# VH-VL binders against Non-structural maintenance of chromosomes element 1 (nse1), part 1

No score or structure here was measured in a lab: all are predicted.

Target 1, 232 residues: Non-structural maintenance of chromosomes element 1 (nse1), of Schizosaccharomyces pombe (q53ek2)
Amino acid sequence: MEKERQDGLSDKHKFILQYIMCRTAGVDNEQVRELVQEQYGETATVEDVINELNNSLHNFDFKIKRVQDQLDGRLTLHFQNLSGDPVSQMATPYPPVQIELMRKIIEWIMKCDDYQYSLTTLQIQKLSRKEMGLAPSVIESHLHTFERDGWLRQREGIWTFTNHALAELDAYLHNEYESNLYECNACREIVIAGYVCDCGYCLHVYCCKHLAHVNCINCNTPWANATVIGRW
Structure headers, positions and changes below count from the first letter of each chain, unless a header shows other numbers; antibody chains are not in Kabat numbers.
ipSAE, averaged over its two directions, is called F for ESMFold2-Fast, E for ESMFold2 and O for OpenDDE. V2 adds 0.75 times the mean of E and O to 0.25 times the DockQ between the complexes of E and O.
Where letters were taken out, [cut] stands.
Atom coordinates printed by the task and the answers are left out, and those that the model quotes come from them; centres of patches stay.

## First folded at step 1 (VH-VL)

Design c01 (framework fv_ciduvectamig_arm2; at its last look DockQ between E and O 0.02; V2 from the best seeds 0.00; counts 0 for: pae E 9.7 > 2, placed apart)
Fold by ESMFold2, look of step 2:
Formats: sequence, C-alpha cells, structure tokens
Structure c01 (fold): chain C 232 residues (1-232), chain A 125 residues (1-125), chain B 110 residues (1-110)
Amino acid sequence: as target 1 above (232 residues)
Amino acid sequence: QVQLQQSGPRLVRPSQTLSLTCAISGDSVSSNSAAWSWIRQSPSRGLEWLGRTYYRSKWYNDYAVSVKSRITVNPDTSRNQFTLQLNSVTPEDTALYYCARDLGYSSGWYPFDYWGQGTLVTVSS
Amino acid sequence: QSALTQPASVSGSPGQSITISCTGTSSDVGGYNYVSWYQQHPDKAPKVLLYEVSNRPSGVSSRFSGSKSGNTASLTISGLQAEDQADYHCSSYTSSSTLVFGGGTKLTVL
C-alpha cells in the first residue's frame, strides 16, 4: 500500500500532551495557554486543544482533567489514567503496606470528625497503630513518600489531599464515600475546603468569595454562621 | 474546532412531543468542562434557556422552571450527541431552537461559545 | 416578560459610545459575577461578547467593555461602527442553577 496516513494528533498536539504528561503533579492552565498560543497563534485556546487531545485519548482510557484550587481558584491540568482501580494506580510503585496505608488515610480523611477533611500526623500515627500496627517512624517515612510523590500535602503537620490526588480519586471518592462527601453547589466538585450552610448549600472557599452577598443565597442565613469545611 | 449540527422535524402538532438532536464534533458530550444546553428564540419572548445536560462525576440536568414538567435533555455518549424532548407542545412552543455549549462560570471559560445552526419548529394543526 | 430587563432599543452615530443595561435581582445579576453578553446579527446565532461581567473572549474587539453595579450589568460599545448594528442579549446564572436572558436590545447605527 502507499504510505499509510495515520489519523492521529499533530506534532503540536503531541508537544502539548507531552508537556502535561511530564508534569505529573499538574500544570498551571496559564502555562499551557502560553504554549498553545506560541504553537497555534494568539487566537488559539487551551480548551480547543485539550478537547481535541481528550477526544483522541478517550479511546485509550486516558484524559486530561482540569482541577480548580478550592482556595484561590487557580486551574491546573492533570493527565489521568481511567483504567483500573484509582488507589491501586496511585500506589502501584509502593509495597503492599504502603498501599494499604494509603487506602486507610483516604478513609480516615473522608470520615474524620468536625468537617476537617484533614488529619494531623499524630492522628495518622494513632490510627495506623490501632488499625495496622505500624510504628510512628514507619508512618513518618510513608507520609514523606506520599508528600514527595504529590498525593498528600501538609502544613504544620496537618495532612490532606493535593489537587492531583483529588483529580485521580474523584470517581473513587464519589463511589466509595458518597455519604461522607460534600459537593459545591456552584461548580459540582468535591469540597474539602469551603463552607456548608445549615440549609445544606455548600461552596468552596473560592466559589464563596465570588458571591456578592454575605448571606447564603439559598436561605439567606449569614455565611458567618456556616460550618467551615476543612482546615485552611 | 467545535461544531454543533442540529436535526429534527420542523413541524409538530399540538399535544405531540417536540424532539431535536444536536450532534457534537470537536468535543465530547461527557466533557467535564462543558454543559450542553437547548435555547429557543421567538419574536415575542426573545431568547429563553430551556435546560442542559452535563457530566461531573455523574450526569446532571438543570431545567427552566417554565418547562420543567415537560422537558427532557439526554446525552448519548455513543453517538456524541444530545437531545431535546418537549412534551405536550402548544403553539406557544413555536420558536427557533438552538443547541449550545455552556462552559459554566467557575473555570474562566465562555458560557455559550458554540451554537448550532438553529431549527425553526412550528407547532400548528 | 424576561427575568432580566434590557431597553428594547438604543441608537447611536458612528464614533459615539453607547451603553446597554441589564437589570436583574440579588438572586442572579446581583448575586453572581456570571453575567454574559451576546451579539446577534439578523439570521445568525448569537455570538458571545463578554463573560464574567467584563472579560472578552479572544478575537472580540476592545471597543466592547462591561461592568456591574448592584443588580445592573452594563455593556458599553465605544467607537460605534456600522457593523455593530445588531441585537444584544444579556444572561445570568441564578441561585437555583438555572440561566435567564434579558429581553434583548436592538442597536441601530444611524
């Protein structure tokens, strides 16, 4: 046969895809926008390029997922593998005990008291000793690895999910923790940093800051009275 | 480049169901950055948003209060399209019907950045 | 009539600036910064001019600008040109997760 034409992505699309794939913790949307404009011209949009990539990637159970930061609203793009078990995929390079610890940390975060959606190092150590028999030094080592690899973040010993982890775990959290899950009424994404009104109306910190009113729009109760979700 | 192509009958009798289809190219109906809306336009009422379907971890629908009891908007991922069904139509449902992509408000994307070509539907005996 | 109020018509001469208002309530225009504006020429689908009150999509002239104060959003067209003659529509998301349009404004360029 004559030289077969491959119905694939252009070299420019492949460059953008590689740029995103090489940055597993996520890529700032504005960095990708600048690359798209450099490759395609000033009128080109990130959205069109990402949509074209996703149309091709879907056949291979991959996609590029956009995540909005719950505090400041910055968008990041994440390459996601849709096949298999998300937790096993996140933890594939780890020994079995680390995989089990990751599953437990997810459960403990999702089921923690007082809407915290976060755990202290001490809480993780106590729970892991009780439920897994692990020593504190083992926990410190594993938490360091999870932080290094971009699955958990911490501030002053308070641990929670990164935006990367939220992207990878989205379907898993909805499926396994539906009853423990808060969802933003503005953008429909999971809330681990935000507010929930007595009436059930729930917003990310960022989504709430963009409202022109100091009261909940659904029931007119002041947001000052709302329950805070997360520690931020 | 995203393109929306509409199809469906242009004449519907009162009390029947209006059914329109919008085929999508250059995007996916299951895109987590988009929602897929139906909008109609008449000289007396201007533009009127009817409803949308979209995927965010699961499928959602939002419908305008005025038609909520009669409307259904369904995705079809296999054919990459979405449909409008409006039951029990009356002559007041005569309008130019558009499908459109709705990007929402939290992502910095445009709200209705791509529109179908329009389908003028007449409801008459 | 429509949930958002726009003047039915406005006119101006080439080179002038004109402003079109869009008034809603605290449950839509006043409660969210998610107001959009569309330009529609005869026999054409609407085209987005502004989103999030004042942001212009790529390819939209800087002659189009937007603002909001309280429950009223405004579209301003500076340096009016003949091709600006069209219908202009505003829209807003609402607290009930629905979308509403204004009644539309016909701009006539004299």
Scores: ipSAE 0.006, ipTM 0.564, lowest interface PAE 9.7, mean pLDDT 84
Fold by OpenDDE, look of step 2:
Structure c01 (fold): chain C 232 residues (1-232), chain A 125 residues (1-125), chain B 110 residues (1-110)
Amino acid sequence: as target 1 above (232 residues)
Amino acid sequence: QVQLQQSGPRLVRPSQTLSLTCAISGDSVSSNSAAWSWIRQSPSRGLEWLGRTYYRSKWYNDYAVSVKSRITVNPDTSRNQFTLQLNSVTPEDTALYYCARDLGYSSGWYPFDYWGQGTLVTVSS
Amino acid sequence: QSALTQPASVSGSPGQSITISCTGTSSDVGGYNYVSWYQQHPDKAPKVLLYEVSNRPSGVSSRFSGSKSGNTASLTISGLQAEDQADYHCSSYTSSSTLVFGGGTKLTVL
């Protein structure tokens, strides 16, 4: 017997919610789709279920956010805490010094020159030493922790936000770094990998590829002449 | 040198509020590298971390689950101190209470590198 | 939050090596390298012996070493001395952004 909660959610909704919540780094949309179909039947959509959940979750300052990978378009679902400071509310148990380091790293990424939205290990080490007096070995340890916990990713020593981090930090980034961020004109999400045209029109790499891969739809300038956002 | 000086009543009646103060010297309660914790010790429960307060662009608190509903740790920047309030105390709250500092920078992260002198608090009618 | 598990007591003779274990879960000891060890003499506050599993603060003897495997951290005291007789406590950060202590271990030097 499906017991309806006082908030109007069914046991099936609870199950789906728990499934998503237990996966702190996010869950693949396809996995959730399969689960939804198993629970509600083939006519049920992930979007419908998520919307229903969000209708209840908003009262508690939570949200399930769907994130599209900015490069390949992969969809993942993330449970987001909207209350308070998302950096401090990280599910990861960081000492206060690591929380502060994360704040600094976020700042450095967001204020990075030339629209790179990324930092090298060396840059992080230098900045951390200068501003926080942290030794390189300590920084490496913390970076590993951040990577392990799904906040940062590195490729060849270049660090940037994961999709999970973008989901969790969305409100924070908008609030703290509004002047330093770009939004995609297509999907309205933050851009850390994409293009910005001289006219100001901005697209994710994926959005550009699928919507307007040749010319800017705003001014018809070739994207080849656009400024690249991020390192990818 | 960092020093922590504790003060407060040593006897509290059941159902009342236990209140302690930890005065800081040689560091700031609002230091970006420090966190300020309360810990208690009893023969039956050993050492038990209760909670902490720290400043990172704003004030934060963490509390142990066991006392979360009853505990408040507050900073006082004007006096460079922080306080413990534990509500609705029972004899089980009888313990030696310590304030302590966490510190982390180039040398690593030090949980509880400096301690107060301790305050024995007895809960009795 | 359940306390970390330590043996209640350990003993050794002068010059021997002893090990104290601290067992937790994947949400604390096993999940993070934020294990600390403390030495506590009677009527004194605990003193940090090790931090981050195996790091020694300045002034701590090299006779004290730490390691971790899985959900268990270990404190090893080599060349046991009479002055080492004390209570030893482990602590760890937890997934709930809290700290947890072990039950403590009484070390007796015979």
Scores: ipSAE 0.027, ipTM 0.520, lowest interface PAE 7.3, mean pLDDT 89
Fold by ESMFold2-Fast, scan of step 1:
Structure c01 (fold): chain C 232 residues (1-232), chain A 125 residues (1-125), chain B 110 residues (1-110)
Amino acid sequence: as target 1 above (232 residues)
Amino acid sequence: QVQLQQSGPRLVRPSQTLSLTCAISGDSVSSNSAAWSWIRQSPSRGLEWLGRTYYRSKWYNDYAVSVKSRITVNPDTSRNQFTLQLNSVTPEDTALYYCARDLGYSSGWYPFDYWGQGTLVTVSS
Amino acid sequence: QSALTQPASVSGSPGQSITISCTGTSSDVGGYNYVSWYQQHPDKAPKVLLYEVSNRPSGVSSRFSGSKSGNTASLTISGLQAEDQADYHCSSYTSSSTLVFGGGTKLTVL
């Protein structure tokens, strides 16, 4: 490949960018580390390459965002479009009814009771039938598409956002659902799996574990007694 | 490549405001994987972290307890820079001041992978 | 007095191992895996050697290793070389999302 003089990106940077862009559900940081070390040698770091890419991408309203999994701390990289309505961007190939269903599912997840930030298949079926009049088979087909395309994850009938969806929706969720959101006091990212103390101090499951928090620093309450956020 | 370039006055009178700017190239001040810190070094106190600014969906600031009432660290996305303002300075604020990139959330929990050139600020009448 | 306690100086000969301690409290070194170590040569900015107690950035020699026990973190330099002569600083993130440094240790290679 020919090096682009005006963008300042090498052919090696473009290869890594294409690798990330082609994986719409995100790419494992360790896989990108292996590619970076293969291209640039063992002293090269993922963060330096991603920062160099983001310097160029920002001119086009794109960026690569690193997301830390809230349960196990696994790092993934996600190509993000910063322009336009995030829900419409996610749902570019979808018909209007399917886009509306995605907007409703986002609302239902964000406004669910008891800090759960998740829905059962039965809850989605009941709410979609009640609020949109959709047939069960149509709802099931749309859920399969959202899972396939990397917007929702499902474990034993419990549905919530993927890390890719959280990256893409970050600004949207803050604008529309600020009063429904918790942010991790360690990393300042949105919490859908974690703990919150009565004092309001909040941590992802992984941040609490990795940073060895036993008690809340504000109220000194054991994390074992904190309110659980999410289903995991 | 990432570079941090410092500018600002090197002599400040007691009771005035110390103001320094750190211009960023090779990264964005609003990068969600970085934070932007000010650190000073003096013979009497060694290295001392003063504060940082960072963007995660909104702007955050963290400040050291010793300076919290006098300090502001402020980002400027238009010029891709951030500033230190330290009010009501005393001779004790005489130090070598550095800006630095803080990567605590990027590749692991490690701060300060790139530093500015340093600015020696003297507080005297 | 600095927030974290380090010995003012340490010395060794080429090929030896030396250890530098960094002692804090349960709200910094003892409470969290946030300890970092920096090397500073005269008239230069500090350079990161270790983070999260024991992890090395790319390009840092395996001669540098870290550990933590209770409220004390330790930097060990094995196979000491003349170019290791420098000041060494520890730092820790705190429970209040602030950062503190130790007083620094001057390593002399004799």
Scores: ipSAE 0.051, ipTM 0.619, lowest interface PAE 8.0, mean pLDDT 85
ESMFold2 (binder alone), look of step 2: mean pLDDT 90; pTM 0.922

Design c02 (framework fv_ciduvectamig_arm2)
Fold by ESMFold2-Fast, scan of step 1:
Structure c02 (fold): chain C 232 residues (1-232), chain A 128 residues (1-128), chain B 110 residues (1-110)
Amino acid sequence: as target 1 above (232 residues)
Amino acid sequence: QVQLQQSGPRLVRPSQTLSLTCAISGDSVSSNSAAWSWIRQSPSRGLEWLGRTYYRSKWYNDYAVSVKSRITVNPDTSRNQFTLQLNSVTPEDTALYYCARETYYDILTGYFPYFDYWGQGTLVTVSS
Amino acid sequence: QSALTQPASVSGSPGQSITISCTGTSSDVGSYNYVSWYQQHPDKAPKVLLYEVSKRPSGVSSRFSGSKSGNTASLTISGLQAEDQADYHCSSYTSSSTYVFGGGTKLTVL
């Protein structure tokens, strides 16, 4: 509190910071926009306030990260601790075996064949049993907890990272899995749902839609012919 | 609100390295929505963009083809600043040098790239 | 070259409207809405007037408007004022993630 005051943050900045920090699964950009406009007036932007906050937060090894949903473009804001091991930090309430399972699931998603960046429930159960000796009921319980706590999402038995997990793991994934990563040429964020053209130009599903280009901007080849990244 | 303050030598000999610093206040050099650019202005060539550095999950640099072999734009997160180093300067590098904040394709606001804040400018003369 | 084409000078009287053109190619102005305009007073850094062809930052007068047709973008200043006397620069982002600039236009308010 006193440190932030001495760092020059206003009471209005502190209110917005607390609002974001209290939402461990992230907060909608539109909710923060309303809050910013209430505090600073109609011309104030979320972008400016978050940049001002991050300027101060870097002194304490913290950051607010913005995440754009790769399919629908929904924006969320996430408070991050940049120090230490992100996997251990995000999973601190969990027993050691559950933390180890999370590390394994991250590895399996990142090293997935055919650009899929996802696992079926059956794949997770088979790998967890083989590599960790876990019972199916234990695996099911842990997966339910990861979904409930916002680290993994599941649709029709296909599991991958939530936006919250991507925000928390961003530095970790770059450090550990650089050779397994694609980056969006529009927004420069990690791609787990998108398209990569034969020329190497890569976009999130939403970024491709947002730019409204039928063809790759770099080589003019139709996006319909691109390799699909992810499952959705 | 956002201020860019430039410093560095104003006179450089041909073949030496031109080095300028841009100190940032009111924003972070590692801001995920910004890129940090160097632009120069001369009577003969007008405004010329030289290069940028920016942070998304790691640091990136992009450089103009005309200077790519001689230029480095480097961030310093501890001092909240970024620098320009231009090697092997010639009299053609005599110009007014600006640092600028670039609103790099900003997914948060949907804005396309433009320069919203500029430093005060530094006139650098390369004597022959 | 690599520069966008602007007229070297333009003039007008207070209350008049003037237009400054900025012509590029299909790889910059023609294909994308990445055109921005900057105003520069003597001994000052450039200041952004318009971005994304026609959008104004907060604090920029509605007298400044922008448009684009094909490879040509245009800046229009309506209700011309003495304070508008300055140099005006257009810029476009390119498919190579670089910038090109116009040669600049000197506006004289007579």
Scores: ipSAE 0.000, ipTM 0.504, lowest interface PAE 12.8, mean pLDDT 83

Design c03 (framework fv_ciduvectamig_arm2)
Fold by ESMFold2-Fast, scan of step 1:
Structure c03 (fold): chain C 232 residues (1-232), chain A 128 residues (1-128), chain B 110 residues (1-110)
Amino acid sequence: as target 1 above (232 residues)
Amino acid sequence: QVQLQQSGPRLVRPSQTLSLTCAISGDSVSSYSAAWSWIRQSPSRGLEWLGRTYYRSKWYNDYAVSVKSRITVNPDTSRNQFTLQLNSVTPEDTALYYCARGVYYDSSGYYHDAFDIWGQGTLVTVSS
Amino acid sequence: QSALTQPASVSGSPGQSITISCTGTSSDVGGYNYVSWYQQHPDKAPKVLLYDVSNRPSGVSSRFSGSKSGNTASLTISGLQAEDQADYHCSSYTGSSTWVFGGGTKLTVL
C-alpha cells in the first residue's frame, strides 16, 4: 500500500503514460484498454485514466489525444507536445531537406483541388522535382521514412495524413490552412474523409454513418447530394 | 489553475442592453483548446446556454436560437476576457449569469464542450 | 420548460444507489454521444461530473457513472453519501453548435 506521489499521478498511471509515449505512431485504444483493465480491474475505462493523465500533462503543455478514424471509427491514442512548431517536433530526427519536404507535402495535401486531401506518388514526385529539385530516389526514400514513422499513409499510390499526423498537426493546420479546412460538425475535428453539404455542414464518413441521418440536420438537404471529401 | 471572474451591472432597465465581462486567469482567451460560453439560470427556466466565442485561426461565435437576434459574445485578447451583450432586455432576462469554459478538444475521439470551469455568477435583475 | 426532461426530485439513503434520467429527442440526446452531467450545491456554480455520456473528469468519484439508451441518458450514483445532496443537471449537444439543458433534479439523501 504505497502513498500516492506528490505530482498527483500513481505509479500505475505513469506506467500507462510511458506505454503510450514510447509508441510514436499511436496506440490502439483496445491495447490500452487491456492494460488499464490489467492494472485497475475489469470495470476501469481508458477514458477515465486518460482524463486523469491529461489533467497532469496539461501543466507541461502535453496531451494524450484520442483520435477516431474517419472511415471506420477505430480509436487510437497519441501523445502530443502542444508547444512550439509541430512540424519541427515531428521531424526532429530528419535532415533539413527532409523537414522542408514534409512542410511542402503538408501544403500540397491541404491545397489539393476537388476536396481530395491526398496526393498520388507521381504528383509528389512532380511537385518535389519542380519546387525543390529533388531526385526521384531521394523523394522515394523520404516517403518511405514518413510512412515508416507514421506521418503519412499510402494505399495504391495515394498518400494522405495518418491519424497520428492529424493529431500532431491539428493546431498547425488551423493556423496555416484555415481557408482550406473542413471541420466535422458532430465531433469538431478536421475532415479529410467525409461529406460537406452545400450549406457548409460537414461530417466524417464514420460520423455520418453513426448518426444515421438521411438528410443534413442543418438544412434538410439529402446527404446523397453532398460533396465528397477525400479519397479512400 | 484556471479561474473565471465576472463583473458588470446587476440592475438593467427593460429595453436596454445587458453587458457582463468575464476575466480569465491561468489560460488565454485565444487558447486553441477552449471555447468561452455564457450560461444563465433562473427558477422558472433552469439552466440555459446562450452562446460562445472561440479562436482557432480566426474567431467564431455560436448562439442559442432563442437569443440569436439580440446577443453578442466578444473576446478581448488584450485584457484576456470576453463579454456578453444582450439587447432589448425584458423582465424574463432576470437570471443568474455564468461565464464558463468549454473544452473544445479533449482526449476522446468524441469532442464537444464540457463546461469544466465556471465563473462565480452574477445576478442580473431587469426592472424599472 | 427545459428542452431535456429530468425528474424534479429523487431521494435515497446513505449506501444506496440512485439513477437520474435525462430524456430528449433524436436531435439531441438520441442523436449524439455528447451528454454532460453537472452537480450544483446551494449558492454555488455547477461542477462538471460527466461528459460524453460516461467520461469522468479527474477528481470525480467512480461512484458517478453514466449511460445512454435511445433518447434517454442516465446518471447513476452508487454508495450514496450525505455530500451528494445537490441539484443535478444534464446537457446535450443539438447538432447545430448549440447546447440545451434539462430542468434539474434535486437529490435528497435521507
Scores: ipSAE 0.005, ipTM 0.512, lowest interface PAE 11.5, mean pLDDT 84

Design c04 (framework fv_ciduvectamig_arm2)
Fold by ESMFold2-Fast, scan of step 1:
Structure c04 (fold): chain C 232 residues (1-232), chain A 126 residues (1-126), chain B 110 residues (1-110)
Amino acid sequence: as target 1 above (232 residues)
Amino acid sequence: QVQLQQSGPRLVRPSQTLSLTCAISGDSVSSNSAAWSWIRQSPSRGLEWLGRTYYRSKWYSDYAVSVKSRITVNPDTSRNQFTLQLNSVTPEDTALYYCAREGSLWFGELYPFDYWGQGTLVTVSS
Amino acid sequence: QSALTQPASVSGSPGQSITISCTGTSSDIGGYNYVSWYQQHPDKAPKVLLYEVSNRPSGVSSRFSGSKSGNTASLTISGLQAEDQADYHCSSYAGSNNLVFGGGTKLTVL
């Protein structure tokens, strides 16, 4: 059990923190809004409560990060560990071979020069067999675990990072794969679903829609002619 | 069990568009474990891969650099087939054209051609 | 890098071994382990013999083996049989999702 901290957090703050911490795939901002209003009244805001929580959590190298989905703009809240090696932290309960597979999957997603920031099930099976000698059933079991635990998502056999993984890996990806990263010029977050113009100006799919621009504001090239980042 | 059946004109005039269709049975053109390619064969150049189309979350196409500016490979999910369109043909485009499937022998994005159509001899002449 | 180099023809007697070479560059054969070999009998579509340099599909005889050294891949056929008389084609991944083929080799058994 976690004991009460002398950090200025109320019991209501601790309840909201526990609610967020227990959800490995993140929690919808609107669900937290309802909880905040139930605990503090209709005038209370998610932003104020999360800021108060983060002021306390920083002392322990933890943070709640708000993530905007790169395709539809939906906001989610994610409990994040800022200390140490993020891959080891997310993979703490895993056997060594499974941790190695996660590191390899991150590398394969990041170092592919195809702008897709994703892998097909077929690609993961082939690369895992070739580079690690793993049997197909073992690979499938590990992928299921990564999906269950909220680190990878899969749609129609295409695997990429969840919003939770992107939040947790943010510093790691910048440190290890800076030359392989695109950053959104509107919101300054990593892009794995978006567009990049020949001039280098880059936007998430949602940020491009939100700005309502038909052409790149920097070079005036139509976004229809930009390089697509990601596979969705 | 998988069969590919080709159809299309055998004679095309220079500067016209070459159009061929490949009908699929025993598999789906939108199968996420397959890709659908066009390959041609001539005595002077041997086998040449021209392009592929494939479905994952959306449709993708890849084209050989030598033909990229004048080629389109398109799926048709309603008829379970895919087509080759090659624009501005010259006598050098005279070849035996095959459609082929990739992706039934092992996992991975790059895989061998495991099923082939019967081939269509296309002559480009006036 | 647009085409791989194969000998135009090779010959052998039944029971012998022959090797067919396929030479490219560091941007295809030398850069990747995605080499395939195809057998083609007259008036038939090609049939896959080997993939990923040395792997055999189910139903392909163990007499067919493959290897790669630097920019050259090799197909070896041991214990030659009359039915092996055919054209043999190599292919390789060439980057950017592109594939290239060799010019083909006519194997004569007699």
Scores: ipSAE 0.000, ipTM 0.401, lowest interface PAE 18.5, mean pLDDT 83

Design c05 (framework fv_ciduvectamig_arm2)
Fold by ESMFold2-Fast, scan of step 1:
Structure c05 (fold): chain C 232 residues (1-232), chain A 127 residues (1-127), chain B 110 residues (1-110)
Amino acid sequence: as target 1 above (232 residues)
Amino acid sequence: QVQLQQSGPRLVRPSQTLSLTCAISGDSVSSNTAAWSWIRQSPSRGLEWLGRTYYRSKWYNDYAVSVKSRITVNPDTSRNQFTLQLNSVTPEDTALYYCARDSYGSGSYLYYGMDVWGQGTLVTVSS
Amino acid sequence: QSALTQPASVSGSPGQSITISCTGTSSDVGAYNYVSWYQQHPDKAPKVLLYEVSNRPSGVSSRFSGSKSGNTASLTISGLQAEDQADYHCSSYTSRSTYVFGGGTKLTVL
């Protein structure tokens, strides 16, 4: 493979990198697999290309991260910036008040009662007015932007993080909200959709789907008695 | 480059505690992109994973069911190392012991399994 | 007994292809795409050959490929070379947050 003098990456590597970078909400692993096979032949793997890209990208505090969806297990690839404050990085084009609102929404989701890790539109409206003095129309505009840009998802007025946001914020959430986090015992990733047994054993919805046992494998308590994490 | 260097006694008497240390260079024992495992190998049992320690907002330990009642894997952040303690050893614990770096889940970097291994320590349990 | 089932031995000639199977359960191989393969030469530590079923670390030849169907993972080595003669071990992550290994397969390149 031809290498560029400056960075040591081939034109084919740069094409795949550009494809991933242009999809700010993430790209399906299967789509990247097809591109890799088209560029390098049928025996080439996504992981070889991503590993080579990450080796180069790490020098610039960037990487490509793989995320597994907590409900259906779908794999997506996400370009992320490792430098600086993740909230500022994800919200770089936003005015300061909008960046502050994003920080507040992250806090409210993480400190949410009843294991919900989500907020209603009404809750966001009330908290934003109370803590920041924002007008309802301003709040609605900012929420629309966060959804459009792939940071929050909304279903029937219930707001939570996208897979892209979870990838981008992973280190930030561990550093700032350690005591508010649940982690999947099977894959050790953050849980915002899953189950936690009274014994503390915790699984994503998808991870739990593959268990053959009706009962928790740690304490033998029925999974039917587990606390539901998230709103899905 | 990440390297693992093992040390510890190579001969242990039955009923005593087997203790090995794995010193890490080129990475931190508290790195949240890695986990630190002990694996042993014997002709009768093949490769057998024993346990691991890792930092992910807090310290975790996972242990194989077969040794869970008598094993401890412990990190030491000040010396950048981790240890294996295996209590109440029998001749069946005679094996070549390896430390290794592993990862789990989707992590910050792509999962590599046990991507770096120590040199191995042959431990004989005999009187 | 090992938790994962592998054939004890396989053999092939230079230039041929061979496949090594690794069979587990719905709580390990069948549960997640966290199957690794290790190559071990005599008197050496194992070396990771594949991870996450089919992914190769940098420096591992494309002659090594992996796949999974249900509870069975497979390692295929194409274009066999003399230096491929080694023991091959599969490993899987489990729903109990542990790892299990197969019994190992001795590959002889004749």
Scores: ipSAE 0.012, ipTM 0.559, lowest interface PAE 8.7, mean pLDDT 84

